# Designs tried in a protein design chat: VHH binders against Phosphatidylinositol 4-kinase gamma 6 (PI4KG6). Part 3

Target 1, 302 residues: Phosphatidylinositol 4-kinase gamma 6 (PI4KG6), of Arabidopsis thaliana (Mouse-ear cress) (q8w4r8r158to459)
Amino acid sequence: GVEPIPVNGGLGGAYYFRDEKGQSVAIVKPTDEEPFAPNNPKGFVGKALGQPGLKPSVRVGETGFREVAAYLLDYDHFANVPPTALVKITHSVFNVNDGMDGNKSREKKKLVSSKIASFQKFVPHDFDASDHGTSSFPVASVHRIGILDIRILNTDRHGGNLLVKKLDDGGVGRFGQVELIPIDHGLCLPETLEDPYFEWIHWPQASIPFSEEELDYIQSLDPVKDCEMLRRELPMIREACLRVLVLCTVFLKEAAVFGLCLAEIGEMMTREFRAGEEEPSELEMLCIEAKRLTTEQDVLSP

## First folded at step 13 (VHH)

Design y2
Fold by OpenDDE, look of step 13:
Structure y2 (fold): chain B 302 residues (1-302), chain A 121 residues (1-121)
Amino acid sequence: as target 1 above (302 residues)
Amino acid sequence: EVQLVESGGGLVQPGGSLTLSCAASGFTVSDNYLAWYRQAPGKKRELVAGIYSGGSTVYADSVKGRFTISRDNAKNSVYLQMNSLRAEDTAVYYCAAGYSWTSFYYGFDYWGQGTLVTVSS
């Protein structure tokens, strides 16, 4: 078979799996090769699986099922998330660091290892959103991705995680339609409210009001059903993550009804830095206030 | 320090029932992942049952329908109810705890000392 190729970029272990023609067909990310995981091939080790990782609210080894969750939540491929699954893969290409197997055997025997990994369809693309002007991006594409990012509280939506594919419209003169493909959802659905990173907040498209179709989509969202589905499909998912999903989805729904645009919603979710100190986001402040009111009601209800 | 202490093992007749208990200290069972493993003489250690933080459970095919894993959050304990016991269920049973679901695949962070279950006529 065609040997997988390690991905040079990023902090975690990732591999391009190729077909017989040598074309990349999938990206595989072993759970134990994530940033800070014991078998990280890039030297970013030091934490155990299940410990806080790059984000305090996302545990090491748990980015894989979050990527799958993002795909599962993207109903009808609304935001264009590539198909993603958890798989068990056995291959010699995977990294195993010496400290885990007490056997100092000198010969780096290509140990065939079985690993749990996220498996995502590779999508051919021309560039990522960080390399090119964002002005050519369709409003609908940006909105659809933003809607998903808000729902899942994506803490790592930067231009590098948005692939751009040029659509060869045979016509000479029109500003070539591009397709956006959101990837790398490993830092979504944190266990607690976290400061998100939404690069699209500053894009002009995000300040354009939602279309009727987009509003209808948001209205159709059911976070209870989402949680039920995720519990079924990903039994390892933490209830804390699901609470965040529910909260963010409800917030999105209410904000949309109120007439807020994508950028405004994103800004409300983003923490502010004042005088060098991090302050809670408007969303967090709303939650604090809600909790206060509920506690007061409980005290008043004998 | 995290400690897992198993109890409830013993001699039981085929078809009998037994409940194993694992008391955890220094580790919150409700927020993490726990499992029961067993090791028979001359055999490899194998997964019997697991429970996720959310309460979802997983079982080995050999024990499905007969064994039930549960937890008591107040007691910070995990249990294995074993029904319809068979001679092949004879083993040392171990409680395992981990901070991640991946512990099922890559190894648990903490192990108990084990409790012996003997199924014999």
Scores: ipSAE 0.709, ipTM 0.874, lowest interface PAE 0.6, mean pLDDT 92
Fold by OpenDDE, fold request of step 14:
Structure y2 (fold): chain B 302 residues (1-302), chain A 121 residues (1-121)
Amino acid sequence: as target 1 above (302 residues)
Amino acid sequence: EVQLVESGGGLVQPGGSLTLSCAASGFTVSDNYLAWYRQAPGKKRELVAGIYSGGSTVYADSVKGRFTISRDNAKNSVYLQMNSLRAEDTAVYYCAAGYSWTSFYYGFDYWGQGTLVTVSS
């Protein structure tokens, strides 16, 4: 078979798996090669699996199932998340750092290693959203991705994680239709409310009101069913992550009904920095207040 | 220091029942991953049952329907209820604990000393 190619970008181990023609068909990310994981091939080591990772609210080795969760939650391929699954793969291309294999044998024999990894379909694309003007992106595409990002509290939606595919409609003059492909959802569904990173929040598209179709979609969302599905499909998922999902989904639903646009919702979820200090987001403040009110009610109820 | 202490092992007749307990100290059983392993003489250690952070459970095919893994968060303990025991269930049973779900694949962080279960007529 055609040998996989290591991905040079990013902080974690990732590999392009190729077909017989040498074309990339999948991206594989071993769980033990994540940032700070023991077998990280890029030197970003130092933590154990299950410890706080790049984000304190996302543990090392848990980015993979979060990527899968994002795909599973993308009902009807609404946001265009590529198919993603957890897999066990055995291959010599995977990295094993020195000292992790009890055998000090100096000879880097390419040990065939079996690893648990996220497996995502590779989608051919032309560039990512960091390289080109975002003003030409379809409003619907931005909204669909943004809706997902809000639901899953994506803490890493930067331009590099939005792939752009040019749709060659043969016509010379029309603003070339582009397809957006959201990827790299490894830092979503944190265990606690976290400061999200939504690149789209400043895009003009995000300030455009939701369409009726988008509102209907949001209304159709059921966080309870989402949790049940995720518990079934990803039994390793933490309840804390699911609580965040529920909270963010409910917040999205209520905000949408209230008439807020994507940007406004995103802003409410984003922490502000005042006088050099990080302040809770509006969402966090709402949660604090809700908790206070509930506690007061419990005390007043004989 | 993390300690896992198994108890409840012993001699039981075929068809009998036994409950194993694992008391954890220095490790919180809630919101973490726990498992029971067993090792029979001359055999490799094998996963018997696991419980995920959210309470989902997994079982080896050989024990499915007969064994039940559970946890008591208040007691910071994990249990293995073993019913319909067979001679082939004879082994040293180990409690294991880990902070990552990947512990089921790459190994658990902590292990008990084990408790012997002997199923014999």
Scores: ipSAE 0.889, ipTM 0.953, lowest interface PAE 0.5, mean pLDDT 94

## First folded at step 19 (VHH; from b3 with G98A)

Design d4
Fold by OpenDDE, look of step 19:
Structure d4 (fold): chain B 302 residues (1-302), chain A 121 residues (1-121)
Amino acid sequence: as target 1 above (302 residues)
Amino acid sequence: EVQLVESGGGLVQPGGSLTLSCAASGFEVSDNYLAWYRQAPGKKRELVAGIYSGGSTRYADSVKGRFTISRDNAKNSVYLQMNSLRAEDTAVYYCAAAYSWTSFYYGFDYWGQGTLVTVSS
């Protein structure tokens, strides 16, 4: 077969798998090559699997199923998440650091290693959202991605994680229609509420009210069913992650009904820094208040 | 310090049943990953059963339908109910715990001392 190519960018191990023509068809990310994982090929090692990773609320080795979860939650391909699966792959291209293989044999024998990895369809694209102005992005695309990001509490939605594909309509003068492809969902669905990073909050598109179609979509969301589906498809998913999903989804639904735009919802979820100290987000404050009220009720209704 | 202590091993006849227990300390069995491994003489240690943080379970093909892994959060313990035991089930059984599901594939963080199960007529 055609040899996979390591991805040079990013902090974790990733590989382009290619077809017989040499075209990239998939991106594979082994779970033990994640940032800080033992077999990270880029020198970002030092933690064990299961320890807090890049985000305290996302454990090392657990970004892979989150990638899959983002895809599974993207019903009808609404946000345009590429197909993603968790797979077991055996290949010699994968990285194994010294000391992890009990066999001290000196010869770097390209040990064929079997690894668990996220497998995502490669989507041809022209650039990412960090390289070009965002003013040309369709409002619908931004909203759809933002809706997903809010639901899954994406802590790493930056321009580099949004692929842009130019849709060549042959006409010379028209601002060419672009397609947005959201990728890299490894830092979503944290175990606890985390400070998200939504780069789209600052985009004018995020301040445009939701369309009827988008509102209908949001209204159709069922976090209970989402959890059931995820438990079935990803049995390794933590209940804490699912709680976050439920909370964020309910929050989105209520906020949308209230008439808030994407930017406003995102801002409510974002932590504020006052006088150099991090403060809870409005969402976190709501949770604290809700807890207080429920506790008071329990005391009053023995 | 995390400690895992297995119990319940012993001699049993083919077709018999046995329940293994693993008491954990310093590690919460709730919302974490636990497994039973076994190692027969001259063989490699192999995964027998695992339970995910959410409560989902997985089994080796050789024990499917015969063994059941469960946990009791209140007792901070994991169990392996073994039914229809066979001679080939003879092994030292180990309780394992981890903070990551990937440990099912790459190795667990914590191990018990093991308990011997002998299936013999």
Scores: ipSAE 0.520, ipTM 0.814, lowest interface PAE 1.1, mean pLDDT 92
Fold by ESMFold2, look of step 23:
Structure d4 (fold): chain B 302 residues (1-302), chain A 121 residues (1-121)
Amino acid sequence: as target 1 above (302 residues)
Amino acid sequence: EVQLVESGGGLVQPGGSLTLSCAASGFEVSDNYLAWYRQAPGKKRELVAGIYSGGSTRYADSVKGRFTISRDNAKNSVYLQMNSLRAEDTAVYYCAAAYSWTSFYYGFDYWGQGTLVTVSS
């Protein structure tokens, strides 16, 4: 076992863990080293765990269970999310800041003997989508990742968190094809509807209709079963996150039955800027109207 | 100001039962994280039971099947039902609260003053 290496990129603490031959096998992100967290190693401190974070609907210290949730929701590895788990790890490489938030920070550090972190399989790759033209990406890969992103209301799907791996296994008739690997799901499942960020919304693949296999997958999704599984596997998950999952999954299923493609669905979930102000998304407007109708039904009931 | 007030401790016979209560003020028990810890004389403080924001629970192996943690959001309170009590359950029991699930691993921020449970013949 070779010493873990800190990752220089990003705002939070992250570490490559390596095998006996020095090859990276996992990336580990401690929950108390996230942006704004007390033990962030890059100077982005100033909040306590559990306070609103970089996005108000995702609290500091809560991106790790979201990483695992995205993996667990990816049934049959449909979107190709790398295996991810929450783990408890003790290692001297992990960062500890001195007394940042007074006695409360010192008390937390005094009581902690190890870190709780997300542990994700490292996937060797050649580049990310921000460094590569996107029109050659397989339609099915973009669709499968987009389906996941919609279900979890991903607020952070940019090209930098889509890894690209050249397929060099010598497959007949598919030389030069790529495999896409979605990573960095820490800003999914916000506690309320928000403006998502789906970089794929403008890619040509997103405008192609879903295949029959993709429609079958969507039809088989069961958001009630999803919530039951997540409550069991991630008991710390907040109910507000689960309500967002249910709402987005139901919306995806209805939109797919209606015949909408990925891009059209993503557009309905996205807020627009108009006349100097941000407008609610079409999905948000549907939720507002549904709440109004429920209120009127309650008043009119005997 | 966050305050946690435990009550319900006392003297019981082995095999008996007690219910501990923790009333919270300045802290919403709904959608947050609470726990019961205990500290016996000469021992380290240990987790007994926890309740997560969504109501899921966890227990120390030594109390699983005998103790039940529950929450009443309307009364902003958390309870520990202790059944089949044993002499080794004798301890001061503390209510703890946090805004972060990570406190189950890193330590809780808010503590009550404790309530004594004594199990003896």
Scores: ipSAE 0.651, ipTM 0.861, lowest interface PAE 1.4, mean pLDDT 88

## First folded at step 20 (VHH; from d4 with E28T)

Design e1
Fold by ESMFold2, look of step 20:
Structure e1 (fold): chain B 302 residues (1-302), chain A 121 residues (1-121)
Amino acid sequence: as target 1 above (302 residues)
Amino acid sequence: EVQLVESGGGLVQPGGSLTLSCAASGFTVSDNYLAWYRQAPGKKRELVAGIYSGGSTRYADSVKGRFTISRDNAKNSVYLQMNSLRAEDTAVYYCAAAYSWTSFYYGFDYWGQGTLVTVSS
């Protein structure tokens, strides 16, 4: 075997695993090397696994199952999320921080040799969306990624985590198209309605109405079945994450039936600043009012 | 301060049943991760059963179908129902708790004092 290579970018530990020819085949991210995690190799330590992390509603040690959840929710490869799984893996390349001396250190080293990590297929690409203009991206690709981002309330969709691969058409056309590959879903499915980040809100494609194919896909989504599947496949997932998934999926389905485009839906989910204060999103306001009405009905029912 | 207090251990004949309890204080049982471990004399401590935040359970192969882990969120307690007990189940049983699912792989941080279960004729 060929030695894995640590990834330079990002705040957490990540590794390219390679085949015998030296070609990258996977990105591996150990759960105990996330930002703030005890074995983070880049100095971003200081919290225990299970404590609130970089985003308050995403706990340290819990981005890996979110990566898998995004893949599992991407039915029919609609958004083109690369295959992703949780694996138990042992390798000396993985980081163990100094200060783990004593019997606890020995126990930690034994457990570190069998780390739990997300394992995602490496996708060769030419650049990411932050490097070039975005207006030429296919409308359907932007829509499909946006539909996923809405369902999972992605708090981190920026150009840097949208890979771009130039396509050489094997057919008649020589005019360039690109393939978009969304990655880095570790900050999706927060435990509460958090302010999402959808860079695509401002892209021209997001203002184009959904196609019939996209509307059919949205109509077919079933958040109850989504939750049943995630509980089965990812039994560690917290119920609060599932409630966010249900809320956002229901909102997407209703907004699409009403005729809203991707940008309009994303805007309704996004908070605004006024006088240095964050204001609740329109979605949050709808949830606050719905909760008030439900509480009022319960009191009046007896 | 997190405290886990086991009870319910004792002497039981082979084929018998026993229920262990773990009362937690300073730690909320619901929406977190708990487990039962056991340690026989001269053996390493081993996982017996675990319960995830959402209520899903896991079991060591040696106890599947015989033992059941459960929790009572109102009493902030976790239980281990042990049926069809065998001599090899003799051990000190420990309750363990964690705020992270990863503790099933990296080790639990909070432990009880243990309760002895002896299976003998």
Scores: ipSAE 0.694, ipTM 0.875, lowest interface PAE 1.1, mean pLDDT 88
Fold by ESMFold2, fold request of step 24:
Structure e1 (fold): chain B 302 residues (1-302), chain A 121 residues (1-121)
Amino acid sequence: as target 1 above (302 residues)
Amino acid sequence: EVQLVESGGGLVQPGGSLTLSCAASGFTVSDNYLAWYRQAPGKKRELVAGIYSGGSTRYADSVKGRFTISRDNAKNSVYLQMNSLRAEDTAVYYCAAAYSWTSFYYGFDYWGQGTLVTVSS
């Protein structure tokens, strides 16, 4: 392969790895180049790996395993998350900042070093959802991505994280002729129940009821098996992240049985701003009430 | 201030057993990442065993099946059970702790002073 090139945009370090023809085949994001991380190449430094990051519930250095988790949870490629893995890669293109460890830092910068990074298949695409109107997107694609986003309590699902690829279907295919590819899952599975960001809440597709296929998929989800799989495949994952996954998956399953659409579910998970202050979401309020009832039950039942 | 205090080192015969302890203060063992490293005279420091935030463990090939890392969350402590000890296990053993899983690859942030284990007949 040819020399990797740095990715423009975003707050962290990212690199296109290319084939012999110069075509991008992977995007690589080193864990120590995340926002606030010591080797961030874009000036967003100031924290140690493992400290609370840009979002306090997602620690610096921990977005890479979240990228992999989103891929692993995407059974049958239902949401179309690109293949993702954690890898150890040695390459001179990776950034090393001065002053991290005095003379040892300079020695490390002078020598090529190994990094732990997320490695995701690059998907050629035509634009992202922030560049275009969204009304033509396939209903099923929006639903499938939204189902994943709910399960993982995605805090960063904006239009820039949805790639759009025009399809050549040979005169056969879904109306709209686009494929959606969700990316940038590094801010999913926060350590606490907090405010997600689901841009699709306001899209007309989100107000359409789930199809029977989608309801069957939701019904088949098993958050206990999800956690067992993630502990096995990502042993570094924190238990707090798994508790959020369980809570959100159970909520999704119950809400779907009750007949709520994607938008209604997303609205119940989202905090509101009232009188200039952020208020807990309906889901958060349910958890507060459940905690209160459990405490009362324990006191009244010896 | 984070402090790690090792204990349990000593002299033991080949084939014997020894348990090392590491008491942590200013650092919560159950939410974070800990490891045991060792350094024999004239050799580089090497990973012996590690424990992840969720309790998953990893071991150097040279100690698999003989050593066991464990933790006691109530005592905020980490242990290394060493069985079937060999002369080549003679080293200073260090407890290490970090807030990040990446420290298994980039180096740990906090270290104890070490405890000497000598295996000789």
Scores: ipSAE 0.627, ipTM 0.850, lowest interface PAE 1.5, mean pLDDT 87
Fold by ESMFold2, fold request of step 24:
Structure e1 (fold): chain B 302 residues (1-302), chain A 121 residues (1-121)
Amino acid sequence: as target 1 above (302 residues)
Amino acid sequence: EVQLVESGGGLVQPGGSLTLSCAASGFTVSDNYLAWYRQAPGKKRELVAGIYSGGSTRYADSVKGRFTISRDNAKNSVYLQMNSLRAEDTAVYYCAAAYSWTSFYYGFDYWGQGTLVTVSS
């Protein structure tokens, strides 16, 4: 085999694993090399695994299982999330931070570290959605990705994590027929109802009503079964993440029955900035009121 | 100042049962990760059972169906129920705790002093 190569971009440790011809087949992200993790190779250290991380609601060392969760929740590849798994890999390319005061004999020995990492199939692509605009993307592709993003309360869906692959037939230009591939789900399923980031809110496709196929898919979603599956497949996942999944899935299902489009749903989940201050989202306000009502009923029941 | 204190070890006949207890102070058992390890004389310390933040459990193949890990959040304690004990289960048993699930792969940060379990006739 061919030596894996470190990825220069991003804040965490990531590696392209390649086949015999030198072509990438997977991207690997070790859990202890995440931003702020102890073995981060890019100098972004300072926190212990399990402490609040880049976002307070996503702890250091916990983005890898979120990558897998997004893949597992993507039933029938509806949003086209690449195959992803947690794996144990041993390789000398992986980073280990150390001190400078050491015996030269130990310094000469190559440290081979066994790591737990996310392993995602590499998808060849032509560009990402941040490069050349988005207005010609297929409506169904945007809708399917948006449905996933709502379910998982994705806090990081920017154009840079939507890969674009041109199809052989369908057009002569860059904006002919394309395939969208959503990646980088490490900041989904936060432990609290947080402000999401859905770049697609402003895309014209998001204002188009859901198709009957999309409504059927949404109707078929069962957040209780989702949680049972995730507990089985990812036993390390925190219950707070699962509560967020249930809440967002129930909201999506109710909003779709009411006739809201993707953009309207996303706006209800997004906080607004008013009078110099950030205001809770409409979804957050609904949850606050629901808590008040259950508290009042409990007090009056005895 | 995290302290983990194991208790409940002792001498037991093959086929017998014991319950080990681990009382934590300075560390909250709920919503975190705990485990039981054991070390037989001359052998490496090995994972016996683990409990994840959400209550899911993990067991070494050698103890599946015989041992049960559980926790009591009100007492801030973790337990290991050991049934159908065998001579091969003789070891010092250690309680371990961590704030990260990755400790099951990279090692736990907090350890108890251990409690000896001897299984012999």
Scores: ipSAE 0.649, ipTM 0.855, lowest interface PAE 1.3, mean pLDDT 88
Fold by ESMFold2, fold request of step 24:
Structure e1 (fold): chain B 302 residues (1-302), chain A 121 residues (1-121)
Amino acid sequence: as target 1 above (302 residues)
Amino acid sequence: EVQLVESGGGLVQPGGSLTLSCAASGFTVSDNYLAWYRQAPGKKRELVAGIYSGGSTRYADSVKGRFTISRDNAKNSVYLQMNSLRAEDTAVYYCAAAYSWTSFYYGFDYWGQGTLVTVSS
């Protein structure tokens, strides 16, 4: 096979794996090459695996299982998340920083250590949403991605994480349509209610009411079954991540029944600045009050 | 700062049982990752059993159905129940702990001193 190519952009280690024709088939991100991780190839080192990372609620070395979690939660391919798995891969292309491996001083650098990495199917695309106006995106595509982003409290849904693929499957009434592919879910499922980042909040599509199909999908979601599945498939996942998933999924289901649109739900989850200071989101305030009421009830019990 | 203290090792006959204990201090066992490893004379250290942050467990094929890892978060301790012991289970058993799930693949950060288990008639 053809040698994998390191990605020059971004803060972490990432590699395009290619087929015999040189075409990318997967993107691979080793867990120990994340920003601040010991084997980061771009100079962003300084933390141990398991320490709080770039987002304080997402630990170093833990974005890979989050990538897989987003894929596993995307039932029926509803949001169009590319297939993703955790894999063990041995390859000399992977970075090892000097002094990060106790055996490195006595063996040649070409001795290859196995790494645990996220392995995601590469999706051919034409551009990302940061390079293109968003007003023409299909309403259903924006809604489906937003529904996932809410469930997983995505803290990193910017235009660069939405790939755009032009649909040209024949000239009859299908010109100008696009397919959206959400990627880079490594900063979802934070361990606490962190401030999300939903670029779609102010897109026109987000203000349109959910369709009947979308409401049916939301009603079918079961956060208890989601947690059971994730514990089974990703046994390393932290319970704090699962509590965030449950809370956000319950909130989504209740808000949708109440008739809120995607934008309104996202706004309630987002922190605001008032008088130059960041304030808790409406959702955070509800959780704080619920916790205070539970604590007061426990104290008053005989 | 972090200390892991194993106990419960000893001499046992084939087919017998032992329970190993690992008491942690300076490290919280709940919501983190712990494991038992063993090393027989002349052999490489190998994973025996692990317990993930949420309580899910994993086992080496050679001990499945005979060994059980568990933890008691209130006592900040991890246990290895060893049943149907065989001669090949003779080894020094080590408790290990880490803040990262990746330690199952890259090595654990904190280790106990080990407790010897000898299976012999």
Scores: ipSAE 0.658, ipTM 0.863, lowest interface PAE 1.4, mean pLDDT 87

